# VH-VL binders against Protein Skeletor, isoforms B/C (Skel), part 6

Target 1, 133 residues: Protein Skeletor, isoforms B/C (Skel), of Drosophila melanogaster (Fruit fly) (q9vgy6r287to419)
Amino acid sequence: LAFEVRWAVAGESIVVQLVAKLEPNHYMSFGISPNKNISQMIGADAVVAWVDPQTGNGFATDYFLEGKAQCSGGRGACPDTKISEKTNSIRLLNAAMVNGYSIVTYQRSLAATDRLDLPISITGAESVVWAIG

## First folded at step 1 (VH-VL)

Design p6 (framework fv_potravitug)
Fold by ESMFold2-Fast, scan of step 1:
Structure p6 (fold): chain C 133 residues (1-133), chain A 120 residues (1-120), chain B 108 residues (1-108)
Amino acid sequence: as target 1 above (133 residues)
Amino acid sequence: QVQLQQWGAGLLKPSETLSLTCAVYGGSFSDYYWTWFRQPPGKGLEWIGEIYYSGSTNYNPSLRGRVSISVDTSKKQFSLKLRSVNAADTAVYYCARGLYDYDSYAFDIWGQGTLVTVSS
Amino acid sequence: EIVLTQSPGTLSLSPGERATLSCRASQSVSSSYLAWYQQTPGQAPRLLIYGASSRATGIPDRFSGSGSGTDFTLTISRLEPEDFVVYFCQQYGSSPFTFGPGTKVDIK
């Protein structure tokens, strides 16, 4: 439902804070769309983040959203989004749960660290994507 | 301008493994699904499976685990292996490009086809 | 899983006439995931229509697609000599992707 993103440039890195009220076993995702004209999740260079409610431990992992998968159970035309773990270039800075909200703060390089990474432009327009699942 | 060229063994004996390769020329390999289809003589088209350029695959369940598709991004190639062939696998095999889009895609560029015959 | 049927199996017409080809699905298919292909014997299929009604690049405007749910139609407004070939519909919204058996457009 409620989802906020805050960010600031720190040299050649960006610090990102994700805030959302997550149900148990759910995650936040934020990334850059591969198509600057259309916002789309598949093909995006994204970070998947969550806070374990039992341990209070936070997680932020670099993922490439690979593509549509066959529908798991059910009938009809329902391709699923596939998420693949990349080399983890994300530094977790802070994680907390406050008033039912999961807050995850992380740092990543503005330059691509992998061939699958999409560079983040700080001067140009970019299409962004986000999800809760 | 974008062209797919395919090659591989055309004559097989029962129980052998079919191996076909498709190469992409004149265009980008990234952000597409690379797909295999087949068409038995006098019959309709059958989807075999697809691979996203990063390696994620989807296969037709009817092929009962006999299929694998792989990709070589540095060469802009993708390959089909079909194990334990029999006479029912005799068909023209086609590679094709799937247009990448969030909610839909179709197959817009096709290879020339390879006739595969399985006989003793 | 989803079975596509095409009718008629053979459509016999003369050049200049209108052709209407039908594709029916065994269960509902989103129009976003229905395509039509043309195939000359011995050659690879050519994409004509995607998303039920969008013409592929380079396809003449005499070809048009329509339909939703379980019933889809390909229309050729005025047949040219090169149009007397086989046409297939395809759904690609549910795995496995499936094709109809084809409609042969034959010269009278």
Scores: ipSAE 0.000, ipTM 0.503, lowest interface PAE 17.4, mean pLDDT 74

Design p7 (framework fv_potravitug)
Fold by ESMFold2-Fast, scan of step 1:
Structure p7 (fold): chain C 133 residues (1-133), chain A 120 residues (1-120), chain B 108 residues (1-108)
Amino acid sequence: as target 1 above (133 residues)
Amino acid sequence: QVQLQQWGAGLLKPSETLSLTCAVYGGSFSGYYWTWFRQPPGKGLEWIGEIDHSGSTNYNPSLRGRVSISVDTSKKQFSLKLRSVNAADTAVYYCAREWGYDDSYYFDYWGQGTLVTVSS
Amino acid sequence: EIVLTQSPGTLSLSPGERATLSCRASQSVYSSYLAWYQQTPGQAPRLLIYGASSRATGIPDRFSGSGSGTDFTLTISRLEPEDFVVYFCQQYDSSPFTFGPGTKVDIK
């Protein structure tokens, strides 16, 4: 399995666990597509996560994927703080490297906490995006 | 209902600076890129560049550092400046709205266009 | 940059006929990040289709888009008098965003 996502609703928040076998200096990304009908990276509200292989320290940061002109290959997650006053609405819960797999667990609000964040529906249809880079 | 209205000087001499402004009426200004295009006589559209409400810009490399786009978020306006114009810059210039996550995507609303002529 | 080619340059048809317009990209367009626009002489372009196949708000159902990779098609199932104008394809896969040269739909 190249990439696995697990999640559970915890009150007004969602706990998400991302699992992937990453190369050094690579990351994994998961988010909600702005278009209900198709999965797309531009306009998506995404979390970018990785584990430093030397320290075992994990990272998870909130990104809004605005455009390919900011990201010259633009199909993956790119940091964007220009419209948002505060982009890091993510709480890192745990990070581990097990058998070459990077595992990052984080928590975020189900409601939009940044005006560029998309609310997460627990009952309705949502289009998701993911990337390894 | 979103409407873009543009204005600015349309007659220029070589070496002058082109200045155009676009105002946005209705809808949300934040969460979108606001962009400029041009269309030379008998040719297709060329993307010039984009700006968001915070002033973040991206430009077409072909304009060789001659382009500057600015924004006035309190007035919901954005402006194009193109320096050192020559005859090749003669075109109809358009402003447009570029995608947002809660609405129709991409270049869905356009200004009326401004004919810019560069002649000596 | 991605170069877009449109064919035919001019398509001569009668009202009521089906129109099929082609757009070909010099390299693969990721996730079908391709749009179609209509331009009436003297007016700004109007968005018809985005994401290769999604119809924009207010666009009649006679317009449809299809395709992926390098080959894309705009279909107008039954031409109305107001449809005899110019159509452009545009990619938003990578910067700079680029447009095709246009296809003119003309009355026979």
Scores: ipSAE 0.000, ipTM 0.463, lowest interface PAE 16.8, mean pLDDT 71

Design p8 (framework fv_potravitug)
Fold by ESMFold2-Fast, scan of step 1:
Order: structure tokens, then sequence, then C-alpha cells
Structure p8 (fold): chain C 133 residues (1-133), chain A 123 residues (1-123), chain B 108 residues (1-108)
């Protein structure tokens, strides 16, 4: 109920649509786990997307999740999450807000173009990760 | 709404392996650290270890050589194995969820706990 | 590892009184990742306070936490009959995670 993902293969690319009812200044995230057998947020190749509620402009940005930041004396639980912004390999196709739902559609290559990207398999199983924040 | 249910063998002999399982009902398994604690009768709590839904683990150094925690995401379960038990391992064992906001990197301690399993190690 | 000390070991009070429980850490607790739990005999711990001062969901406003660094306090503004149980502090800012030995709140 909170989050829906749709996708379709288009030639050598995949088109992904993310749908969620987001509060202002919140985002959705969707990506591929580095471990094919287990969903794994740390090390995942993820897209972070949102819609500006005032302008209707959409955003979709490529991120690599490095893991929990290490704090002095801490076990890696810090106020800031370690996220590396990658070279933008994502093409935003459409963005809309409908009845409080944010809808972002983007296109991505099936082959990894960034060394931090994970190849998307068009056959076989893939483990995915997602978050709202 | 979220509930943890645990089960496993409660009576062991020295040198045997303890095996406990915890199942998650009514909520998301993904995005959380799932943790095991124990409490010897009349004493305080001891942290055993944790596992992220992806399978990444962190163990108490005092138990690291004997402990392993695993996850089954399709069943929304995680399990504890403690090898070579002895009388000092007699305790109530608890599974728990660590509240967290992974994207923002904050933790909110342990908000949901299993009912506990009494494990007795005797000859 | 960080060692937590709780004082007093036993606090004897009557319903309606204010309770103040202390937790001291052997080293500074990172990110104020200190929690307070309530435990009824035979039951799992119940989270009261996390992040030193944030009240957990469903916890009555008579419970409050304060402190930073090495000195932390749990306050119960007006004791109810169900509050006469054991309270533990826990740090979760450094591995291994550690608990205090507990403070028993006893009825006078």
Amino acid sequence: as target 1 above (133 residues)
Amino acid sequence: QVQLQQWGAGLLKPSETLSLTCAVYGGSFSGYYWTWFRQPPGKGLEWIGEIYHSGSTNYNPSLRGRVSISVDTSKKQFSLKLRSVNAADTAVYYCAREGSDYIWGSYDAFDIWGQGTLVTVSS
Amino acid sequence: EIVLTQSPGTLSLSPGERATLSCRASQSVSSNYLAWYQQTPGQAPRLLIYGASSRATGIPDRFSGSGSGTDFTLTISRLEPEDFVVYFCQQYGSSPLTFGPGTKVDIK
C-alpha cells in the first residue's frame, strides 16, 4: 500500500516507475542488492527519486549505498548514512503528483556503465531493495 | 502490530549446539537489524549479536567463536546457533528488532521483543 | 567495552512519588545512543526511552530521560502501581552493546 514498483524492458534498457504517497521533502528509493540470494541495502545500487510538491518537477539520481557511517567510539550508527552519489546513468522520463501520490518514471541501462553499478539481469532472479524516507 | 515469535530446544547437555529461531509477523523484515540477547536467571542482559536482513552480521567478541546468526528472508525468520554449550550458557534467550532509520543513519534501540526461550544446560 | 553502572540498586518509594534513576558509563556514549527499559519478572524488556531523551511509542509521559556523555537519568514523575519493577539502561553506540545491572523500584 505504501510503495509500488512497475518496470518493463525496452531494448537494452529498463523503464522503472516508482509510486508512493510521500510527505513533503520525502523520497523513494529502489535498487538492486549486491547479493542475488538476499536483499541487501548496504552495497546496493539504488535510485533515489522524489517530486517537488510545489513545482511538480521530478528527480531521479543514481546512488551507491556504502553502509553505516562509523562514529568515534560508535559501532557505525551515525546521524548521516553513507551514500555516494554516482555519475548520473539515469534518464528521467516523467514525474507527476496525483492525489498525494508521487510518480517517477526513469530509464536505466541493463548493462553497468558505472563501475559502481550492478548489471540488471533480464532473465533469472534478482534481489531488490527499497525504502521511503 | 509487529510481533516476534521464537522457538527452539530448551534442554541441552554440555557440548551440544543451541538452535533458536525467531519469526517476524505483521511488519516488514527488510531494513532492520535483528538481534539476539540472553539473560541468565536473576542477572542482567547480554548482547549476543545482530544480523541485517541482507545477512551481514556483528557478534559479541566474547561469543564470536561459538555463535552464528542466519536469516531466511522468504520466511521472515532469523536463527541463532551457539556451539559447544556449557552451564554458563543457561539463560532466557530473546530475539529483538532494532528500531532504525537506515537512510538517515540513526538507531532507536530495541522496540520489539520475542517472548523469550528458557535454555537450560545440564549434565 | 563500555561498562554501565546504575544507582541506586534499589529505590524504595510510594505510589505518587517521583523516582530518579541514574546510569553512568565508563566512557562517553556515542551519539547519545542510550536507552532505558522496564522489565516485569518473567517478561521481555520494554523499551521506554531511546537516544537518551526520546520517549518510545506508547510510553506514558510520566517517563522522561535526560543526560549526555557519561551521565544519564531516567525520571518517573508520579509512580503508578505498575511502575514498581526493574529498570535497565543500555548503550547501543559502541560494540559490544552493554546493559547496566538494573535498578529495582520497590514499594515502601
Scores: ipSAE 0.000, ipTM 0.509, lowest interface PAE 15.8, mean pLDDT 75

Design p9 (framework fv_potravitug)
Fold by ESMFold2-Fast, scan of step 1:
Structure p9 (fold): chain C 133 residues (1-133), chain A 122 residues (1-122), chain B 108 residues (1-108)
Amino acid sequence: as target 1 above (133 residues)
Amino acid sequence: QVQLQQWGAGLLKPSETLSLTCAVYGGSFSDYYWTWFRQPPGKGLEWIGEIYHSGSTNYNPSLRGRVSISVDTSKKQFSLKLRSVNAADTAVYYCARGSDLYWQTGEYFDYWGQGTLVTVSS
Amino acid sequence: EIVLTQSPGTLSLSPGERATLSCRASQSVSSSYLAWYQQTPGQAPRLLIYGASSRATGIPDRFSGSGSGTDFTLTISRLEPEDFVVYFCQQYGSSPFTFGPGTKVDIK
């Protein structure tokens, strides 16, 4: 069991639950690919979530996964994928540790609330991305 | 809709500084990279650099020591300065809007200025 | 930097024929980061295709793009008189953004 995602539509928003067995100082990420036909990390609008193992407090923050066009000091060429924090449009609902698994539940708007947020389609096909790091 | 209009001096002597300005009419100025290109006669396009409304710039490494791009957000204008020109800088210079659904993943260019022929001769 | 090569350099065809233009990258480029432009002599470039296969607004459906990895293709299904101009590809997956040298579509 590496990673599970559950979700339900709630009016104008979607409630998402992320489940993973995380190593210390690691996070889980889930988002929508910018390419409707192909899943890809670069350019994806993602939520990064984790549970502090010492306090049990949960965190969920909206991130834009940057492409290779931006390196240290600007948009110079680089091999690495970058993560940039956006205005936090994610509402943390619950966080728990159960049987060694980190569980984070959050809510986000179905409409784009930030320039970098992608609107979530509930009728069309969407390519999704996920990672643990 | 969106229109880019450029102007500046087109005839230069070696060692002088090239100065061109591009004005944006219509549309949003914020949240786009505004970009300069050049095209020597009969050759392909070369990306010079770009600027964001915040003043953040990125330059082609080949020109980094000589190029400067600035922005005037209140006028919706951005300008190119290229120092110490020589005959190899003779080209048509274009301004353009960088567009992508995800602005940090790089850009394709959907609106272009009319171009300015810059000739460097002794 | 990524070097783009276009072939052929010149493509001589007649109106009504199909044109196939190639763009090859020196290293792999995601299909999400390849664009095609058309340039009429004396004018600024015009965006045709972005993301390897998405037509820009107002571009006729006779233009189509395809490809992935290092090999990309622009196809013009039936050449019209105004299509006998220069075409170039661009990658925007890494900085500096680079362009191919162009393919001239020439009337035979």
Scores: ipSAE 0.000, ipTM 0.504, lowest interface PAE 16.2, mean pLDDT 74

Design s1 (framework fv_spartalizumab)
Fold by ESMFold2-Fast, scan of step 1:
Structure s1 (fold): chain C 133 residues (1-133), chain A 122 residues (1-122), chain B 113 residues (1-113)
Amino acid sequence: as target 1 above (133 residues)
Amino acid sequence: EVQLVQSGAEVKKPGESLRISCKGSGYSFTSYWMHWVRQATGQGLEWMGNIYPGDSDTNFDEKFKNRVTITADKSTSTAYMELSSLRSEDTAVYYCAREYSITVYTGSFDYWGQGTTVTVSS
Amino acid sequence: EIVLTQSPATLSLSPGERATLSCKSSQSVLYSSNNKNYLTWYQQKPGQAPRLLIYWASTRESGVPSRFSGSGSGTDFTFTISSLEAEDAATYYCQQYYSTPYTFGQGTKVEIK
């Protein structure tokens, strides 16, 4: 609805584009649950992205979600200040604001880049989560 | 300090329904999973189900499916477990327990209620 | 459902002795992506609620004496009390939180002679 995710696999990398109509001081979150058979959100790997409307600068930061955060009744990835921040394994490719929509495009390796990073499976065997907050 | 306080002992007849409460205090009630675990006299621990009060997401052990209902009231920081169609084998001590989910304690039950003794007999 | 099998059922030892308790899982509870074992150990004394001792298979809960330790990975786990004290008489349970339903082992009762 208010959130669209586009992605493409290129060899050992994945390019992800997040699109959402964000209000000031809001962000997008997109992540992969590493095991679709695990019922809890623990172990999900998420990217938090936003565009500063005043500067046009974009941001994309990798988070490891170790617990289920309070999301005002929301579901999926909902980063909190208490969620572990991973070393940034995300390469920002582009950031733009068009017609009130924040667009952030980033690249990530399909192989683990940090001990806390979760590899994104090219076989499509992992569950996906997303949120706006 | 963190505390979980459960409702008092219950004596029930077969076929009746049970409702136990668990009131949390000293922490953000909506930020932690609340679990229900029971233990028959002289037996081991048996997980029944859980609820995340922030969004009312629930999970249950299949053996209790269709008989158990778990709810939470954010305004009173209280979780409830209802068990219907009671049988004599439901005689047990029922515990609520908090799962610390924010960082290091994911999956561990770090605080437990004092337990509620339930006797089901004719 | 994941089945946890504990052994022995009962362990009778004297103060100062080492207690070694086993917990075997019917399937791996090691999550390879974060390299963590979703396995906890609890102590339960008669008439009391269980007490958390070990989480992530080998991490001691705050305030738990150093004589308690956990080890193992995947399907085979060990809980050790290096030097038993009288207050350690209790039933010890392992529990997995890798997937729902969460399950417990049947318990090992530690008795002090």
Scores: ipSAE 0.000, ipTM 0.512, lowest interface PAE 14.1, mean pLDDT 74

Design s2 (framework fv_spartalizumab)
Fold by ESMFold2-Fast, scan of step 1:
Structure s2 (fold): chain C 133 residues (1-133), chain A 120 residues (1-120), chain B 113 residues (1-113)
Amino acid sequence: as target 1 above (133 residues)
Amino acid sequence: EVQLVQSGAEVKKPGESLRISCKGSGYSFTSYWMHWVRQATGQGLEWMGNIDPSDSYTNFDEKFKNRVTITADKSTSTAYMELSSLRSEDTAVYYCARDYWSGDYTFDYWGQGTTVTVSS
Amino acid sequence: EIVLTQSPATLSLSPGERATLSCKSSQSVLYSSNNKNYLTWYQQKPGQAPRLLIYWASTRESGVPSRFSGSGSGTDFTFTISSLEAEDAATYYCQQYYSTPLTFGQGTKVEIK
């Protein structure tokens, strides 16, 4: 188990749980690629999440990658290419460290423009991007 | 408590090299970029470069390229800045500052500064 | 690189007066995709490291007194101290984070008479 994603659609929202065994002070990211045949970070809408091992506090922030390939791995600071941090549409539900695994659970609304239905889409039609850093 | 603690003052001669450390504590070291900013006596602030401690990715101001090296050691939560071929105009106070990973480049915490004097 | 020009170089005022500082950018630091201005303001007192006061041109950092404010968009920015206090004597710097290299203005020194 390197990295696991669990999700559930609940009415007009989706609940996502990210699980990874992270090195201390690392993060994980997850998003949907704009091209189903290519997994890439540029142009992706991604959530970056991590758990502070000292405080137990969790973090989940929505962002969009624009421009050049140097902006990879879900990083927040992208040299020579600006990263758009969106108004926070992510609701952090839970964060925990269990047996060395970082677990972050968050919720986001399914707007009409999101067109997401993960129980159907992720196996056939959509490309996902993820990174540990 | 978030702290950035820098190494002590340095006195150097022209042509020598400088290495300053910046130890982070009280926060997730790899979740923040570390920047190096200097300030010559009586002058303004000058950005030198930065590093993402999670993968050692670095950026530099072109004027320091080939003279400056920035590294980070995750195991000790310490960033380093090395500046080679020192000149008298490198006399300055050198600061490290952390930057939230969201790409806002806002320096919310700074080290206390390291005074560097280059003269012969 | 983006050049930031601050004015005036020095501002000498009495306690209770309003201080208005200018920062002008050689090119826009407004990012159209998120409609945010990538500009910060710092306070530096003699012998100390700079202190973050304002980010996103107008958002006040936690713990910063309400008398400090920022405004402006694109290339023209203003930092205001609505009623000066003795502890506000310092040099104030603007900084852009729209693109690397990150750059600072040359500073405005605020003196209390």
Scores: ipSAE 0.000, ipTM 0.510, lowest interface PAE 14.2, mean pLDDT 73

Design s3 (framework fv_spartalizumab)
Fold by ESMFold2-Fast, scan of step 1:
Structure s3 (fold): chain C 133 residues (1-133), chain A 124 residues (1-124), chain B 113 residues (1-113)
Amino acid sequence: as target 1 above (133 residues)
Amino acid sequence: EVQLVQSGAEVKKPGESLRISCKGSGYSFTSYWMHWVRQATGQGLEWMGNIYPGDSDTNFDEKFKNRVTITADKSTSTAYMELSSLRSEDTAVYYCAKDSGYELFYGDTYFDYWGQGTTVTVSS
Amino acid sequence: EIVLTQSPATLSLSPGERATLSCKSSQSVLYSSNNKNYLTWYQQKPGQAPRLLIYWASTRESGVPSRFSGSGSGTDFTFTISSLEAEDAATYYCQQYYSYPYTFGQGTKVEIK
């Protein structure tokens, strides 16, 4: 599992860059776990990102991971998300494919924007979660 | 750490019913499907059904649909499987297994943690 | 329901040998929209619960030794142990999670001579 994350604080916001070599139909995810003793994606305030290598278009969406995965029709066979889109506090800054790596750079607020946005601490211990899928 | 602990062995007579418990710990119990699988002595694995504890949604193999009941108690992080009208062919080891929750984007999937198993013997 | 057929029923091999196990599905478990095969491989030793080894047909679970691998797509799948060790004596099951009811193959028993 190769995954890199870089970030910089800019005033009231943070700029995050996610880097991974993604396979077709894959994405990368990064977020903060609600439980500092246990890292988990369900319940985490996460960003899901990917780059379409054919078009060069990038995606970065702010999700609250909170539930079961349900397919409207084919349960157990339908690849669908378990995540609910929350108020989008993510601004896509750049997306690129370099040497087979997907690079997505985005900006988000350091403060919670609603109940589903967990505040980002730039000090102290934080439990982070990340995934490639 | 994730752990699933099942109730102890059962000895039953034909026509009786059984109830097996599976207590989860080390993860968000209400956020992952829990599956039930059985295995007759020397035989293969057989999926019985699953439950999503967050809302008690269930799926079953139709062959068990009129005899099996799967429930979950959020307050104790415990799932239950009841099987009624027991027959000798229900003699098996019964397992609970946690769904992987893989990537949270693909629905219920494969099983990453298993309980230790509950041996059930049905004989007259 | 989807039927999984495993072969052979039993493999008796010596340490260091390669084990190749087959799993064939009665219908495709490849989902075209995400290009993923909904197939897993589990290892079960006597008296123990099954252990996850491979998911999505070819992805190795964390902590599983590199000698275990999976391959194949659609209806034909292979599980390989590149160099058998004594601790690998077990029954190996394939399982599909493409459609309810989830189903398992009958298992292949790997014995070490």
Scores: ipSAE 0.000, ipTM 0.516, lowest interface PAE 14.5, mean pLDDT 75

Design s4 (framework fv_spartalizumab)
Fold by ESMFold2-Fast, scan of step 1:
Structure s4 (fold): chain C 133 residues (1-133), chain A 123 residues (1-123), chain B 113 residues (1-113)
Amino acid sequence: as target 1 above (133 residues)
Amino acid sequence: EVQLVQSGAEVKKPGESLRISCKGSGYSFTSYWMHWVRQATGQGLEWMGNIDPSDSYTNFDEKFKNRVTITADKSTSTAYMELSSLRSEDTAVYYCARESPYDWLLSGYFDYWGQGTTVTVSS
Amino acid sequence: EIVLTQSPATLSLSPGERATLSCKSSQSVLYSSNNKNYLTWYQQKPGQAPRLLIYWASTRESGVPSRFSGSGSGTDFTFTISSLEAEDAATYYCQQYYSTPYTFGQGTKVEIK
C-alpha cells in the first residue's frame, strides 16, 4: 500500500500510526472532513507528519486545510490547496524509517483539544482525507 | 453494489420541459457530487452540470443558457435534471455520473454512471 | 475551455494486435504542485454508459484488465490496448477534470476485423 493508517484507543486518547513510503522532506497527512458525508480537504482538521532520515527526528502537527481556489464552477477547489498550521495538540510517540517507509505514531485526545479540532468517533462513520507530498 | 438508476425514455415536443431522475443506492448519497452528461446520437459526450447533494449547490455549462436546473432529494437519494424550452438538438441520451470523493486536491473523475435516459424531441 | 482532440477517429484491427490511441489537450492538465495529470479514459460500447478505465492519466481502475494502460503528461496522452480482444470493440473517450467545464475528446472507435 502507498499509505496505511492504524488506530488504537489508549484510555481517553487515541493512538494513530501513519505509514507511507516517502522521499526525504516529504510528508503524509491524515484528517477528518468537516462534512462527515463528503471527503473534503477544505476545512478539514488534519495531522501532517514526516521523518527526517538523517536525524531520525519525527514531526506531527495539527493543520487546518484552507484551500481557497475554486475549480468545479465555484464551490470545489482547484489544485491550490493550502495548509495553515494550528496550535499543536498532538503528542509524538515515535518516528522511524523501515524499509523505505516512514512510520509516525502520535496520540491525541478523543475529545477535541483545539477550537478547530473535530471530535474523533471510532465506531461511527467518518469521512477522512489523506495525502502524501 | 453502487448503482445509479435513471428514469425511463422520454418523447417530447419542441418548447416542452424535460425532467429526468437518477436514484443512487449502495453508498452515502450526500457524500458524492452528481454530474449530468449528455450524448447526441453518434456524437461525443457533453458535460451539463453538477450538484453537491449535501447542500444542493450547483454548477452548469453556460451552453445551456440557464435552461438547465439540477436538484437533489436527500430523503430519496435522487438527483434530478430539468431542461426547459426543448429543441430538436436536445435529442440525446442523458447520463448521471458520480464523482469520486475528494482526494488531496478536491478533484474527481466519474467512477459510476447511470444507464442513460433516451430523450427524443420531435414534432 | 480546454479542448481535447483524439486521433485517429477509427482503428480497425485484428485480435492480438496493439491499439494505440492519442488524446491531445489545448492546454496542460498537469498540476505542478502534485505532479498529477487530470485526465481519464472511458470505454463505451453501443447502448451502454461509459465505463471508467484509467484515471490520473495512468492509474488503472480496479477490475480493469492489465492490457489497458495510459501514459503521457501535460498535453499529450496515449491509451494503449496491448493485445486486442473481441470484447474491446468500443469507442474510447478521454476527459479532463483539471478545470470546469469538464470536457471530453470526440472519441476513437476501435473495431475488430
Scores: ipSAE 0.000, ipTM 0.516, lowest interface PAE 13.6, mean pLDDT 75

Design s5 (framework fv_spartalizumab)
Fold by ESMFold2-Fast, scan of step 1:
Structure s5 (fold): chain C 133 residues (1-133), chain A 122 residues (1-122), chain B 113 residues (1-113)
Amino acid sequence: as target 1 above (133 residues)
Amino acid sequence: EVQLVQSGAEVKKPGESLRISCKGSGYSFTSYWMHWVRQATGQGLEWMGNIYPGDSDTNFDEKFKNRVTITADKSTSTAYMELSSLRSEDTAVYYCAREYGDLYDSSYFDYWGQGTTVTVSS
Amino acid sequence: EIVLTQSPATLSLSPGERATLSCKSSQSVLYSSDNKNYLTWYQQKPGQAPRLLIYWASTRESGVPSRFSGSGSGTDFTFTISSLEAEDAATYYCQQYYSTPLTFGQGTKVEIK
């Protein structure tokens, strides 16, 4: 498996660590699907994270995934996704590149902070989604 | 389970308009592209266009532009395809199909409606 | 528009035989940024809607028997049924989802003797 997720509840917050072997200009994503029976990115509340391999600086940003857009005129010229960047509810705690692996650790509130955030349940089952791109 | 259920067969005269429905169930209707594909008797599949129900964004094959209209009703989880100025060449089985995908990847048709047979004759 | 050409038009074989179908694209459907081929294969039986078998040129859809496989990259693609069964009699279509308009090949009809 090329992607690992670790997390722990810390009071009113959750701390999440994402680990993946990423190629240059790639990122990793982790989120909660709005449908418990189907794991999907579209419509999900997700965090997109990456580490700049030259500087070692890390990034973690909340995104509400609105859907997929196919471009007329060719794949190489147009973005093939629709995303909406939310007010950033994510606190970056640490970012590192170790032996080709990108490690990003961040903190977020367990409760929704704006209308695009989805609350994280600490007692119930939820569908999770992840991607490398 | 995911299901796409289409409206029943239609018999039309040249010059009339066609309206076919496709009702989705078992998934988040507004989160997936819905496509329309037709197939004339004994012939191959022809893509007509698509709609993203979440924001009503649409794309069409130029062959159908100005004759085809695709819409979606979020409250009933139903997509509609209208084709105007019907010709005998529009006689075909019309399918709706759901595009599976996520944020980062392009997609394929994972579920299809059962098809709607349309006959255009004088 | 991207044109997909399938061959042969018809393939007549006995149960247990290997079926090999070709799909050639007028331009590459390999997206350099994700290194994926935007090509699918569908099975269609008379009176039925198409059924997804293979996506990303070589990935089998859930529930699809292992005897079905896809291979190829860029402009040349192959769909293989390793050991034909009677239920495999159908027309098989390739489709690209690299760019709009989405296009299909003309189909290969597989008949079981």
Scores: ipSAE 0.000, ipTM 0.517, lowest interface PAE 14.1, mean pLDDT 74

